# Designs tried in a protein design chat: VHH binders against Beta-methylmalyl-CoA dehydratase (mch). Part 6

Target 1, 351 residues: Beta-methylmalyl-CoA dehydratase (mch), of Chloroflexus aurantiacus (a9wc34)
Amino acid sequence: SAKTNPGNFFEDFRLGQTIVHATPRTITEGDVALYTSLYGSRFALTSSTPFAQSLGLERAPIDSLLVFHIVFGKTVPDISLNAIANLGYAGGRFGAVVYPGDTLSTTSKVIGLRQNKDGKTGVVYVHSVGVNQWDEVVLEYIRWVMVRKRDPNAPAPETVVPDLPDSVPVTDLTVPYTVSAANYNLAHAGSNYLWDDYEVGEKIDHVDGVTIEEAEHMQATRLYQNTARVHFNLHVEREGRFGRRIVYGGHIISLARSLSFNGLANALSIAAINSGRHTNPSFAGDTIYAWSEILAKMAIPGRTDIGALRVRTVATKDRPCHDFPYRDAEGNYDPAVVLDFDYTVLMPRRG
Below, E stands for the ipSAE of ESMFold2; O stands for the ipSAE of OpenDDE; V2 stands for 0.75 times the mean of E and O plus 0.25 times the DockQ between their complexes.

## First folded at step 1 (VHH)

Design L07 (framework vhh_lunsekimig_d3)
Fold by ESMFold2-Fast, scan of step 1:
Structure L07 (fold): chain B 351 residues (1-351), chain A 121 residues (1-121)
Amino acid sequence: as target 1 above (351 residues)
Amino acid sequence: EVQLVESGGGVVQPGGSLRLSCAASGFTFSNYDLYWYRQAAGIERELIASITSEGSTNYVDSVKGRFTISRDNSENTMYLQMNSLRAEDTGLYYCAAGTDYFEGYSYPDYWGQGTLVTVSS
């Protein structure tokens, strides 16, 4: 029937195409409770309304990654239902603060197309924008996905690969906080280490491990409405590549962020996603560990109370991170590495 | 012409070990993800083990801790070391190769002809 959406194949995308994703979604206190329980988040900003108010916010905001997952999930039926892999992210910038009761909607624009040499697949580059009920941008990012062709003999489009930014410039960051040293409760935040105390090149083991459960992951993908077949449909996947459903890469991002509280407790929010790569698949039963490296320290123009840190967080499966597994001398990832995530956090300074 | 040729199958007693090999030709082996599938009489074909081009491995729960997949890019060969074999491990074992990507649901592009493993006393 013409009434159903079977998803798009590579041939269905056109350069400059705008896709308005169905349906707008109001984020509730229930969504926040579910997200917190999935990851055991300890960050004071998103857990405590008085703490958030001490930083100039109306109340405890929605976690940046929950915003990301909800905005991303809305794109799945139109962009990635027939995808082979989500290949990467660039230029991810968080905008207006999102609170419980806000309604988000998502629109994407096709900004590049490239057919692969195999003649069976192609790469679609999209710029996605999430807005609130006042049409304020809450998140924008570029992602590219490898999508199957319906017909291998279909003619290739003109190749257009967009210029991908290495990072979101510090001048483009949204900094919604006002920090006063007298009012910043270090004990409630969970650490005495502020922006001033971190050094470029410093490596931090987040110590703890978290084992993924089947029901946990299914609840996460349902919360996000990420209905991609590889995460959702065991009937198909039991005969697929791994004989089982693959964990959504964004679930690993949220687990790693939550683990990073131990060492980065004063990282108030993620302001930007500079790049991310899901390097190896994860499954229910895997235990996730994480470590981080400080890549850069950046002053926020005109601000002495708050700064930005560019951070790489690496997540591993079934391998503790005390020796900081990453890449070998040849540039190959350690087989245990499942996430390589480059992002910018906001952190208070001593003034 | 692309070829995947399995070897090392045979009859083995319960608790025994076998090593399967898959020799590849006709493609750039180091760029491909590699797989072992098992087809037993009366049951559906099942993916048993995988190894990515970067060396990451995955196993179905029934063989975890007993089977080890590995690859030798210099010899264009993939292996499956099978230890503590059980009667339920009896079946045709197929090697397969693809440009399969992490978080995708694509099937392998190339298949071997299969090698028979029989676990019996």
Scores: ipSAE 0.000, ipTM 0.261, lowest interface PAE 10.4, mean pLDDT 88

Design L08 (framework vhh_lunsekimig_d3)
Fold by ESMFold2-Fast, scan of step 1:
Structure L08 (fold): chain B 351 residues (1-351), chain A 120 residues (1-120)
Amino acid sequence: as target 1 above (351 residues)
Amino acid sequence: EVQLVESGGGVVQPGGSLRLSCAASGFTFSSYGLYWYRQAAGIERELIASIGTAGDTNYVDSVKGRFTISRDNSENTMYLQMNSLRAEDTGLYYCAKEGWDYSSYDEDYWGQGTLVTVSS
């Protein structure tokens, strides 16, 4: 029927197309409780209203990654319902702080198209913008997604691959916090190590592993409204390449972020997503481990109380990270690596 | 590095049986889906059987009921038990591990193959 949306296939996208995604969504404290239950996050900023208020916020804000997942999920029916997988992210910048009760809406623009050599799929590059009820940008980012073709014989579009930024400049970061040494509770934050204590090139094993469950992942994709068939529809996927549903890559990002509390407890929030790559698929039953490397330490202009760290977090499946698996001498990823995530966090300074 | 080595091929009479093995190294075997492909003369490689990490299996119609794929995670080995063999089953059999990177699509790591010949 003309009344239904079967999702777009690769041939349905055009360069420069703008899509206003249905439907606006108010984030409730119930959504926060569900998100916390999925990942067991220990970060004080999003767990404690008094802690958040000590940093100048109204109350405990919505976790940056929950904002990301909700904004992302709104794009799925139009962009990635028929996707094989979400491949990566670039230029992600978080804007206005989001609180329970805020309403988010998302709009996307197609900025690139590339047909794959198999002739059965193509890659769609999209710039998405999430705004709150006052039309303030809460998140903007680029992602690219591999989408099925409806007809393998359909002609390929002109290949256009956008120039992806290497990072979000420190001058473009939103820094909503005011940090006072007298008011910052190190014991409640969970660590005595602040921005000053980290060194470029330092590698941190986050130690613990977490096994993904079918029900856990299904609840996550439902919470985010990420209804892509590759994550949702076992009847279709049992006849697909893997014979099963694959885990949403963003779920791995949230698991890795949660694990990173052990070593990065004072990383208050994610201010930017510079680059993200889902290097191998993950499935229910996989146990996720993570480690991080400090890539850069950045002063925030005019601020002595807070700084930025550029961090790479690598997630692995069924492989502990004490030896920091990543790439071999030839640049190939270790087969156990499922996530290579380059992001910027805000962290208090000793002054 | 990732290495897959097939064995167990040979010449067999119609109606006979063969068991192919795929020995794997260089990755966490239990974490990946595994596949058997067949390449017959003049035909592109065809996926004939797959097994997921949970033991879920799929087969092409031409081998259903005759072939059984299995895995032994303790031995890092995948098997293909082939029964009631037919002349049409003749070909090079390749094992493959699922593999995928954002820089490339539909890349599987596979071995060099083992030849199965079913005499008419």
Scores: ipSAE 0.000, ipTM 0.224, lowest interface PAE 11.1, mean pLDDT 87

Design L09 (framework vhh_lunsekimig_d3)
Fold by ESMFold2-Fast, scan of step 1:
Structure L09 (fold): chain B 351 residues (1-351), chain A 122 residues (1-122)
Amino acid sequence: as target 1 above (351 residues)
Amino acid sequence: EVQLVESGGGVVQPGGSLRLSCAASGFTFSIYALYWYRQAAGIERELIASITRGGSTNYVDSVKGRFTISRDNSENTMYLQMNSLRAEDTGLYYCAAKYRSGTYYPSQYDYWGQGTLVTVSS
């Protein structure tokens, strides 16, 4: 029926196409409570309104990753309902602070198309923008996704692969003007280590593991409205590639972020997603561990009280991270590595 | 079309007062963070005062207690009340409204006024 959306296939996309995603969504205190319960996040900025206010914010803001998941989830019916795999992220920049009661909407533009050599699939490159009710950008990012062709004999589009940025430049980072670390409470934050105390190349084992539960993941993907069939439809997936539903890769990002509190407690917020890759599938029953490497330390122009750290966080399944598993000598990921996530956090510094 | 228009500049004696205004048109003023910058001859533009959407204010130390920034969203106007003016306050004063910057939203979406001259001299 013309009234239903069965999802788009590769040949349905065109370069320069703009998609306004249904539907706007107000983020409530209930959404925050559900998100907190899924990950057990300990970050003081998003847990404590008095703590956030002491830093110059109106109240405890919505976690950057909850903003990401809600913006991302809105794109699913139009971009990735029939997707095989979400391949990566680039140029992710967080903008205006989001608070409970704010309403987000998402729009995407197709910026690249590439048919795979198998003639059965293609890669769609999409730039997505989330805005609040005042049309302030809260998040923009590029992702690319492998989507099946409806007809393998359909002609290939001209190949256009966008020039993806390696990172979001520090000059493009949004630092809320009201934020000040002058009255920063180290005891309440949970660590004495500030921006100045980290070294480029330093590796941090986040120690603990968390086992994914089926009901937990189903609640997560419903909270985010990420209704991709590989996460939602067990009837189809029982006969699919893995015989079971696959964990949403963003769920792994949030688990790894929550684990990273142990070692990175003063990483106030994620300001940018430079790149991200879901390197192997995860399933309910897998136990997730994580470790991080400091990739760069950046001064924020005009600020002496806050700096930026570029961090790689690697997540593994059923594999503790004390020896920092990543890639072998040939450049191949360890089979236990499920996430390679390169992002920029804001952190207080000594003036 | 989008524009910011400053007014209220002029020549004043040390210790005097001026009120600058910045009138906005062509965009939704209430959702922007608003700024006053000062540019002295031969020097790069420096931020002196800001006000957020919610009304939170910040000032460079040299003007704190002397200058007051305010906004009137119903009139699409921002103000800078300047008291106890000093010779070093002399310069071109620019208002700015900043919404977004970044890789895909370049700073050309930030709006700038044309500048208004303030001269403090005896």
Scores: ipSAE 0.000, ipTM 0.180, lowest interface PAE 14.7, mean pLDDT 87

Design L10 (framework vhh_lunsekimig_d3)
Fold by ESMFold2-Fast, scan of step 1:
Structure L10 (fold): chain B 351 residues (1-351), chain A 122 residues (1-122)
Amino acid sequence: as target 1 above (351 residues)
Amino acid sequence: EVQLVESGGGVVQPGGSLRLSCAASGRTFSSYALYWYRQAAGIERELIASIYSGGTTNYVDSVKGRFTISRDNSENTMYLQMNSLRAEDTGLYYCATRLGYSHWKGTEFDYWGQGTLVTVSS
């Protein structure tokens, strides 16, 4: 039917194409409660309105990753409804603070296309921007996604792969003017370790594991309004590549972030997503563990009370992280590694 | 407000040279790619040169070997050195970039300069 949208296939994309994604979405306290329950996140900033207010915010903000998932989810019907895999992220910049009651909308531009050697799929590179109801940017990022071709014999487009930024520079990070660590409560935050106490190259095992359930990952992905068929349609997927539904890669990011509280409790918010890769698929029944490495410590211009840490968080399936699994001697990912996530967090410092 | 301001256009004889500049204000561009587009009469706007954050450059075949794109990240400025100019190079030249979120508003992905006119005639 002309009235139904089966989603776009690789051949439907054009370089420079701008897509305004349907539909705007208001984030409610119910969405926050569900997000917190799905991951068990204990970060004080997003859990406690009095704690957030003591740091200069209006109230407990929406978690940076929930903002990411909502903004990302809105792109799915146009970009990745027929996707096989979300391959990576770059240049993710968080902007205006989002609070319950705010409405987000997303627009994307196609910035690159390449056909895969299999002749059945191609990669679409997209720059997406999420804004609030006042048209203030809350998040922008680049992602690339593998999308099926409608016709394997269709001619390949000219290959264009964009120059991806290696990281978001510290000068481009947003720290709200009202934010101050002067009244920071270490006991309520859950750790005595501040920015000053972390060292570049330090590795942190987050210890705990969490097993993914079928209903859990589908409910999470529905919360984000991410409608990619590979996460939901068992009738199709039981006869597909893996014989089962694939967990949304963003669900793994949020599980790893939640686990990272144990060792990084004072990592208040994610200010940037520098790079992210879903290195192997995850499924219900997999138990997710995580560890982190401090990649860089950065002073924020004009601030003595808040610093930035660049962090790599690695998530594994069915593999505890006490020995920090990552890559072998040849540079290949350990088969148990499902996420390689490079991001920048804001953390109080002693001034 | 983020602004791209172009300068250096003008009238030049065939075989002559011009240097275009694009100065950016309101944001540091060191982590972003920068672009020069050209719009000639009766022809749609085309990308003629790109320079990426790491210094890698790309050119459309018609200007390769004649035009050189460069950037000065400390001055937030990019340049297009145009040598051996031909009548076919006549047009409006626009600089463009994609910017980070702090000055981004609405649905536009590219920030554009105002355009600078290059006329190659004798």
Scores: ipSAE 0.000, ipTM 0.168, lowest interface PAE 11.7, mean pLDDT 86

Design L11 (framework vhh_lunsekimig_d3)
Fold by ESMFold2-Fast, scan of step 1:
Parts: structure tokens; sequence; C-alpha cells
Structure L11 (fold): chain B 351 residues (1-351), chain A 121 residues (1-121)
């Protein structure tokens, strides 16, 4: 039927094309409560309006990962419905603070196209932008996906591959907080350790494990409106590669972030996603553990009250992280490692 | 659950031939590009050959015309046929498959354990 969206095939994308994704969505306090309940988040910034106000915010903001999941989910029907594989992600940066009652919408621009030599597929590079009701950018990122061709005989477009950043530079970070180190409530934050106390190369075991439930994951993907078949449709996936649905990688990111409170309680928000790698599939019934490494400490230009930490968080399934599982001597990921996530957090300094 | 297993390595004289195999379990190759990497002692791991899901191949110059990569999706196995072997071809050979979630956040690789190829008189 002409009334249905069958998704876009490679030939349907054009360089410079803008796609306005359906539909705008107001994030409610109910969405926040559900997100907190799915992950058991303890971060004071997103739980306590007085705490958020002490940092110069209007009230407790929406968690940066909930913003990410909602913005990203809106792109799925138009960008990746006919995708074979996602190939990468770069330059994820968060902008304006999002509050309950804000309405988000997402648009994408095609910034590159490359037809594969098989003549049956191509790679689409997309810059996606989420905005609030005031047209302020709340999140932007680049991703590239391999998409099927409808007609193998269709002519190839001119090959254009954009320059992809290795990370979001500190000068591009949005820092919405004003911190008084003397008045920062360490007890309410949950830790005495601030930016100054962390060292590059330091490894932190987040100790706790959380078991994924089938209904929990389905609620998460529905909250995000990320209806990808591999996560959603058991009828199809019973005959697929694993004989069952696989867990959305973003769900693992949120679980790992929540677990990281134990050791990184003063990491107020994620300011950037530099890269991520999903190293093995996860399923309902798996127990997720996490650990983190401090990759870099960065001063924010003109600021003495707050700094940035570049962090790698590694998540594992059914394997505690006390010995920091990651890669073996040959460079292969431990079979229990399911996430290798490189991101930048904002953390108060003593000044 | 998911695993790549290389086989077919061994000791061979210069000018000889070997065929390496990479068998997958717990997932299927049919939609993925597949790769052979080589690591010589004291040298970083390098990509030597690739094959797309559609069968298109690429090779590093040092092995062009001597090595042939192929795939058998029905057997869930990839091969590297190595002819006219030289001492410089000695190393650990790894197979890899790049697998990604449709959502676009990240890519993950399956790697084999490696198989040793020694070219010596």
Amino acid sequence: as target 1 above (351 residues)
Amino acid sequence: EVQLVESGGGVVQPGGSLRLSCAASGFTFSDYALYWYRQAAGIERELIASISSGGDTNYVDSVKGRFTISRDNSENTMYLQMNSLRAEDTGLYYCAAEVTYEEGLYTYDYWGQGTLVTVSS
C-alpha cells in the first residue's frame, strides 16, 4: 500500500537530502520515572530538583541517554528499516538541557554515499540532529549504515565519504552547569571524589550486576520507539541467527551508566559520545557488570569549577569485573565483553 | 556462543601452498564482509584480504596474485588459498567478521584465535 512506509533503499537517498522524522514527542515525568525504574539510576542530578538547582539548572533534567534513545529511535523507520548493518558512529555531542515537558523532534541530512562493489548494497552517512520546541540542538551525531538496493541495476551515485571525527573536542562541549565547589553537596551526590581525584589510566570496578528481563527490555525499546526487528519481532528472530531476540545495545549503555554510579557518582552528565563498540550480543537472562577506565582529563576553557573526563566503560555478561576483563594478549575481546563505550562526562572540580 | 575457528596452518617450504579455513558457529556469514589479518613477529596486525557479502575481493599488494579469499555461505566457512609462499608470509593468520546492530550506534568484530603459518626451508 501507498499509505505505508516500507523504509528507504540505497537508491532513495541523495547527497544533501534532509529527512524530517515523524513524530515530535513531548517527554513527560512518566517517561522519566519509567527510565529511572528500568535502570535503577542513582545520579542526584536527574533525581533531585534542589540538587540540579544548586548547579544552576531550572530543575532536574532529562538524563542525556534518555535524550539519545528518543532522538535516535525517531530515525529508525526512515534510515535503517532496510539496513543490513550499522557500520559506525561519530561526533555525538549533547547541547541544550532537556526538561520534562520539552518536545523533541529529529531531522537527518545525508552527508555521504558509497555504493559497494557487490552492486546490491551501499553505505549511507547521516548527520542527525535532535532539537527542542525552541529549535535548540539537544543532540547531534553522525552514523553510517549499509542499506540494500531495490534494483541492482540502478546507477551508482557519486561516491562521497565525509571526514569522521575520532572524538568530540572539549571546545565543542556544552557545559550548562555553574558549580560552587565550597557548596557542592558531596553526601547528596554520593561520593567525595571529584575531577581532581581521578587519574588517567585509573580503572574502576563498578562491582554490582543486574540481570536483564524480557519485559524490561521490551519496555525500554517501546519507550525509545526503537522498533528494529532484531529486538522486537520474536516470530522472525526464532528463525534468525540466535533463535531469539537480541538486546538493543543502547539498553546495555544505560545499564552500564547506571552501574557506574558506584565509582563515578560525581559524573554529572554525558557531554559527548565519541565512539562505541558492541562486541558480543546480549539476551534476556544475562547479568550485566561494568568497569571504567579514565582515558583523559580535560580542562574546559575558561572554567575552574568543572572539568571533563574521557571515559571507557566496558560491560560484561555473566562475568564480574574485579580483574577488568577487556582484550586478551592477541587483542581479542573476552567473550563476556558486550560493550566498549568511549564517552565524555562533566565532573565538578575543587577549583 | 558465537565463535570463529581458524584451521589449516602449519609448516611449509618456500614456493609451497596452504589453504586456511575459518568456520563460524553461533552466527552466519551471509550478510557480512569477512577479513583475513596477518601478524608477523614484532609487526602490528595487518589486513591482507577481504571479501564482501556479494563476493567482491580486495588484497594487499604483497599477496595479490598469490592469495585467494573465498566464502561458502552454506558451510558458514571462509577460506584463504595461499600459493607461492615466501618466508615473509610467516605469521599468525586471523579471520574476522564485522557485525553491527541495525541501530547505528556501534560495530563489533568477531575474531578467531589465529592459526600459525611458518614458511621455512
Scores: ipSAE 0.000, ipTM 0.194, lowest interface PAE 11.9, mean pLDDT 86

Design L12 (framework vhh_lunsekimig_d3; at its last look DockQ between E and O 0.11; V2 from the best seeds 0.00; counts 0 for: pae O 8.7 > 2, placed apart)
Fold by OpenDDE, look of step 2:
Structure L12 (fold): chain B 351 residues (1-351), chain A 121 residues (1-121)
Amino acid sequence: as target 1 above (351 residues)
Amino acid sequence: EVQLVESGGGVVQPGGSLRLSCAASGFTFSEYALYWYRQAAGIERELIASITSGGSTNYVDSVKGRFTISRDNSENTMYLQMNSLRAEDTGLYYCAAPFDDWYGEDAFDIWGQGTLVTVSS
């Protein structure tokens, strides 16, 4: 039908093009409740308004990853509907704190294009920005995807590949909290370990596992208004590469983050997403475990009350993480690894 | 420049074995899923095996139990161990290493030139 949206193919993208994504989303307490029901997050900041208020916020904010998923979901129909693969993220920075009642909208700018050698596909680089109803940036990131061409004979665009940061510098982090050591309730937070207590290279097994249910990951993906077909249509996917519906990678991220509470309870929020790789697919029936490594310990300029930790969280399916599975001697990922997530969190200091 | 080079093809009798190699260069090998395709005479190219960046493997039914796909990231090489070869396995075998994650479909960035496998008595 002429009225249906077939999505964009590689040759439809233009360098510098701005895409306004449908549909703006007002986040409600209902969304928060559903998110909590899906992942069981217990972080004090997003669970308790009084706790959040003790840090200078008006109330418990929306979880960082819920913000991410909502902002990301808006881009799917326009950017990745005809994508062959998600290739990566970079430069993820969280900005203004989001609260129930806020309305988020997403725009993307094409910042790079590269046709592949096969002439049938290409890579699209986009800078996506989520804003609230006051046009304040709540999240920005770079994403690149491989997209099919509709017409293999369409002319190749000029190759432009943007510079991609390895990580977000500490100076670019938004720190929306003020911490008073005297008033920070460690008991309520669920851990006595603060920024000062962690060391670079430290590894933490988060111990617990969570089995994915078919209805749950689809419900989550719908919550985010993500319309990617591979997550929903078994009729088509039954004949596809895996013979079943794939779990949205973001679902794994949120599961892993929730699990990380055990060992990183005072990681208040995610300030940056440096990179993320979905090394293997996840499916319903898989049990997700996770462990984390402290990659960097960074003081925040001008602040003595709060610090930043760069963290790698690795998630596995059907494999506990007591031995911290990651890569073998040949550089291959353990086959059970399903997520390699590099992000930066904010954590109070002892002062 | 991104490049794939297949090797290891040849003539073998039914029931025999071959090991194909795909040497990759010009990209971060460890970050990409890899695929083996084959094309028999008069038949469209078909996907026969895949391995993700994380090492998960998948096979079509016709080769399952006989073929094994593997990768060595330190050598930037993918392998296909083919056992119990049959006449119907005859064809040109292609290596594919697209710039993709495990989300990938059957479209790829680059192909090798292929290596010929002939199973004949």
Scores: ipSAE 0.013, ipTM 0.333, lowest interface PAE 8.7, mean pLDDT 92
Fold by ESMFold2, look of step 2:
Structure L12 (fold): chain B 351 residues (1-351), chain A 121 residues (1-121)
Amino acid sequence: as target 1 above (351 residues)
Amino acid sequence: EVQLVESGGGVVQPGGSLRLSCAASGFTFSEYALYWYRQAAGIERELIASITSGGSTNYVDSVKGRFTISRDNSENTMYLQMNSLRAEDTGLYYCAAPFDDWYGEDAFDIWGQGTLVTVSS
């Protein structure tokens, strides 16, 4: 029927195209409960209204990554329904704080196109902006995705690959907290280690592992209203390139963030996503481990109460991280690595 | 380096049997679905059999009951057992894995060079 939407294939995208995505979404307390049940994240800022209030917020905010998944999920029917892979992220800046009751909507712009050498797929670069009901930006980011062509003989568009930012500058970060050193509850936060205690180059094994369950990764993906068929339709995917449903890459990001509590408990919130790559596919039955490296310590202008850390978190499948698996001397990822995630967190300072 | 190498082709009488092998290297073989294609002279390659990572198989009607696809993940090898061969089975047989270079951001299918099967009296 003409009424069903097959999604866009690579040749359907045009440079500069703006897409208003369907299905604005009010985030509810129920969504928060479901998110917590999937990952068990223990960061106090998003778990405790009294803790959030001690930092100057109205109440416990929505987890940055839940905001990310919801904003991302709205894009899927238009951007990546016919995608093979979501390849990476850049320039992800979180804006206004999101609370239960807020309604999010997403608009995207095509900022780059590149047909792959196989002539069967192409890479689409999009800049996506999520806003709340007051048109305040809550998140913007760039992602690029490998999308199938409908017709392998379709002519290639002009190749445009955008310049991707290395990181979100500290001057662009939204820092909505005020930290009183006398009143900051380290016991409730779960760690005595503050911004001052971490050193550039320090590597932290988060030690614990979590096995992905088939129903749970699908539940997570449905929670975000992410409709990418590769996560759900085994009847089709049994004959696909992997023979299985693949796990949404964002599920790995949230698992890795949750695991990072052990070692980074005072990393209150993610303020930026600087870069990210989904380096190998993940499947149900895989056990996810993670480790992190401190890439930079950044003073926030005018603030001595809170600082920023640029962090790399690497996730692996079926591979404990005591020896920090990553890349070889030639720069190739260890086959066990499924995520290379470069993000900025906000952390209280002693001074 | 990622590669697929077919072997086991040859000349056989109608009603005879052959077993084709497809040796794989340079990728995580057990995680991929695998395919056999056939190409007769002057026509496009035709998918004839597939096997998922979990071992589920599918065949086109013209080979059902006569051909059996299998895989040995410990040897990184896929097989095609061909029985009751007919003249129309003559052609080049290719193994394929639709393997994308996930890390490198380009997609391509992995193909072998083909092994020739000739069914003739």
Scores: ipSAE 0.012, ipTM 0.412, lowest interface PAE 8.1, mean pLDDT 89
Fold by ESMFold2-Fast, scan of step 1:
Structure L12 (fold): chain B 351 residues (1-351), chain A 121 residues (1-121)
Amino acid sequence: as target 1 above (351 residues)
Amino acid sequence: EVQLVESGGGVVQPGGSLRLSCAASGFTFSEYALYWYRQAAGIERELIASITSGGSTNYVDSVKGRFTISRDNSENTMYLQMNSLRAEDTGLYYCAAPFDDWYGEDAFDIWGQGTLVTVSS
């Protein structure tokens, strides 16, 4: 029927196309409770209203990654319903603080297209912008996704690959916190280590592993409205590339972030996603481990109370991270690596 | 190097049996669905059997009940057991796997070189 949306296939996209995604969504405290329970997040900023208030916020805000998942999920019916895999991210900037009761909506622009060698799939590059009810940007980012063709005989479009930024400049970061050493509770935050205590090149094993369950992942993708067929439709996927549903890559990001509390407890929020890559698929039954490296320490212009850390977090499946698996001498990823995530966090400083 | 190599083809009389093997290297074999295709002279390549990573199988109607696809993940090998062979089963048999190069951000099918099965008397 003309009344139904079967999703777009690779040949349906046009360079410069703008898509206003249906439907705006109000985030409730129930959504926050579900998100917290899916990942067991321990970060004080999003768990404690008094802690958030000590940093100048009205109440505990919505987790940056829940904002990301909701903004991302709105794009799925139009961009990635017929996707094989969401491959990566660049230039992700978090803006206005989101609170329970805020309503988010998303708009996207197609900024690149490239057909794959199989002639049956292609990569779509998209710039997406999420806004709140006041039309303030809460998140903007670039992602690229591998999408099926409806007709393998359809002609390939002109190949356009956008220039992706290496990182979000520190001057573009939103820093909504005011930190007072007298009011910052290190015990409640969960660590005595602040921005000053981390060193560039330092590697941190987050120790713990978490096994993904079918029902857990289905609850996550429902919460986010990420209804891509590779995550949702077992009837199609049992005859597909892996014979089973694959885990949403964003679920791995949230698991890795939650594990990173053990070593990075004072990383208040994610201010930017500089680059992220989903390097291998993951499935229900896989146990996720993570480790992080401090890539850079950056002063926030005009601020002495808070700084930025550029962090790489690597997630693995069924492989503990005590020896920091990443790439071999030839540059190839360890087969157990499922996520290579380069992001910027905000962290209090001494003075 | 990512590759698939078939073996086990040959000449058999009608009603005979053959077992084809497809040895894989260079990728995580256990995670991929794998396919057997048949190419007869002057006919387009046809998918005849498939097996998912979980072991679920499918067959084209013409071979159903006669052919059995299986996999041994410890040996990185897929098999096609062919029984009650007919003249129409004659052809080149290819194993194939869809390959998603997530790091290279590309997709392509991996194909074997083919193994010839001739059913003739």
Scores: ipSAE 0.306, ipTM 0.653, lowest interface PAE 2.9, mean pLDDT 92
ESMFold2 (binder alone), look of step 2: mean pLDDT 78; pTM 0.764

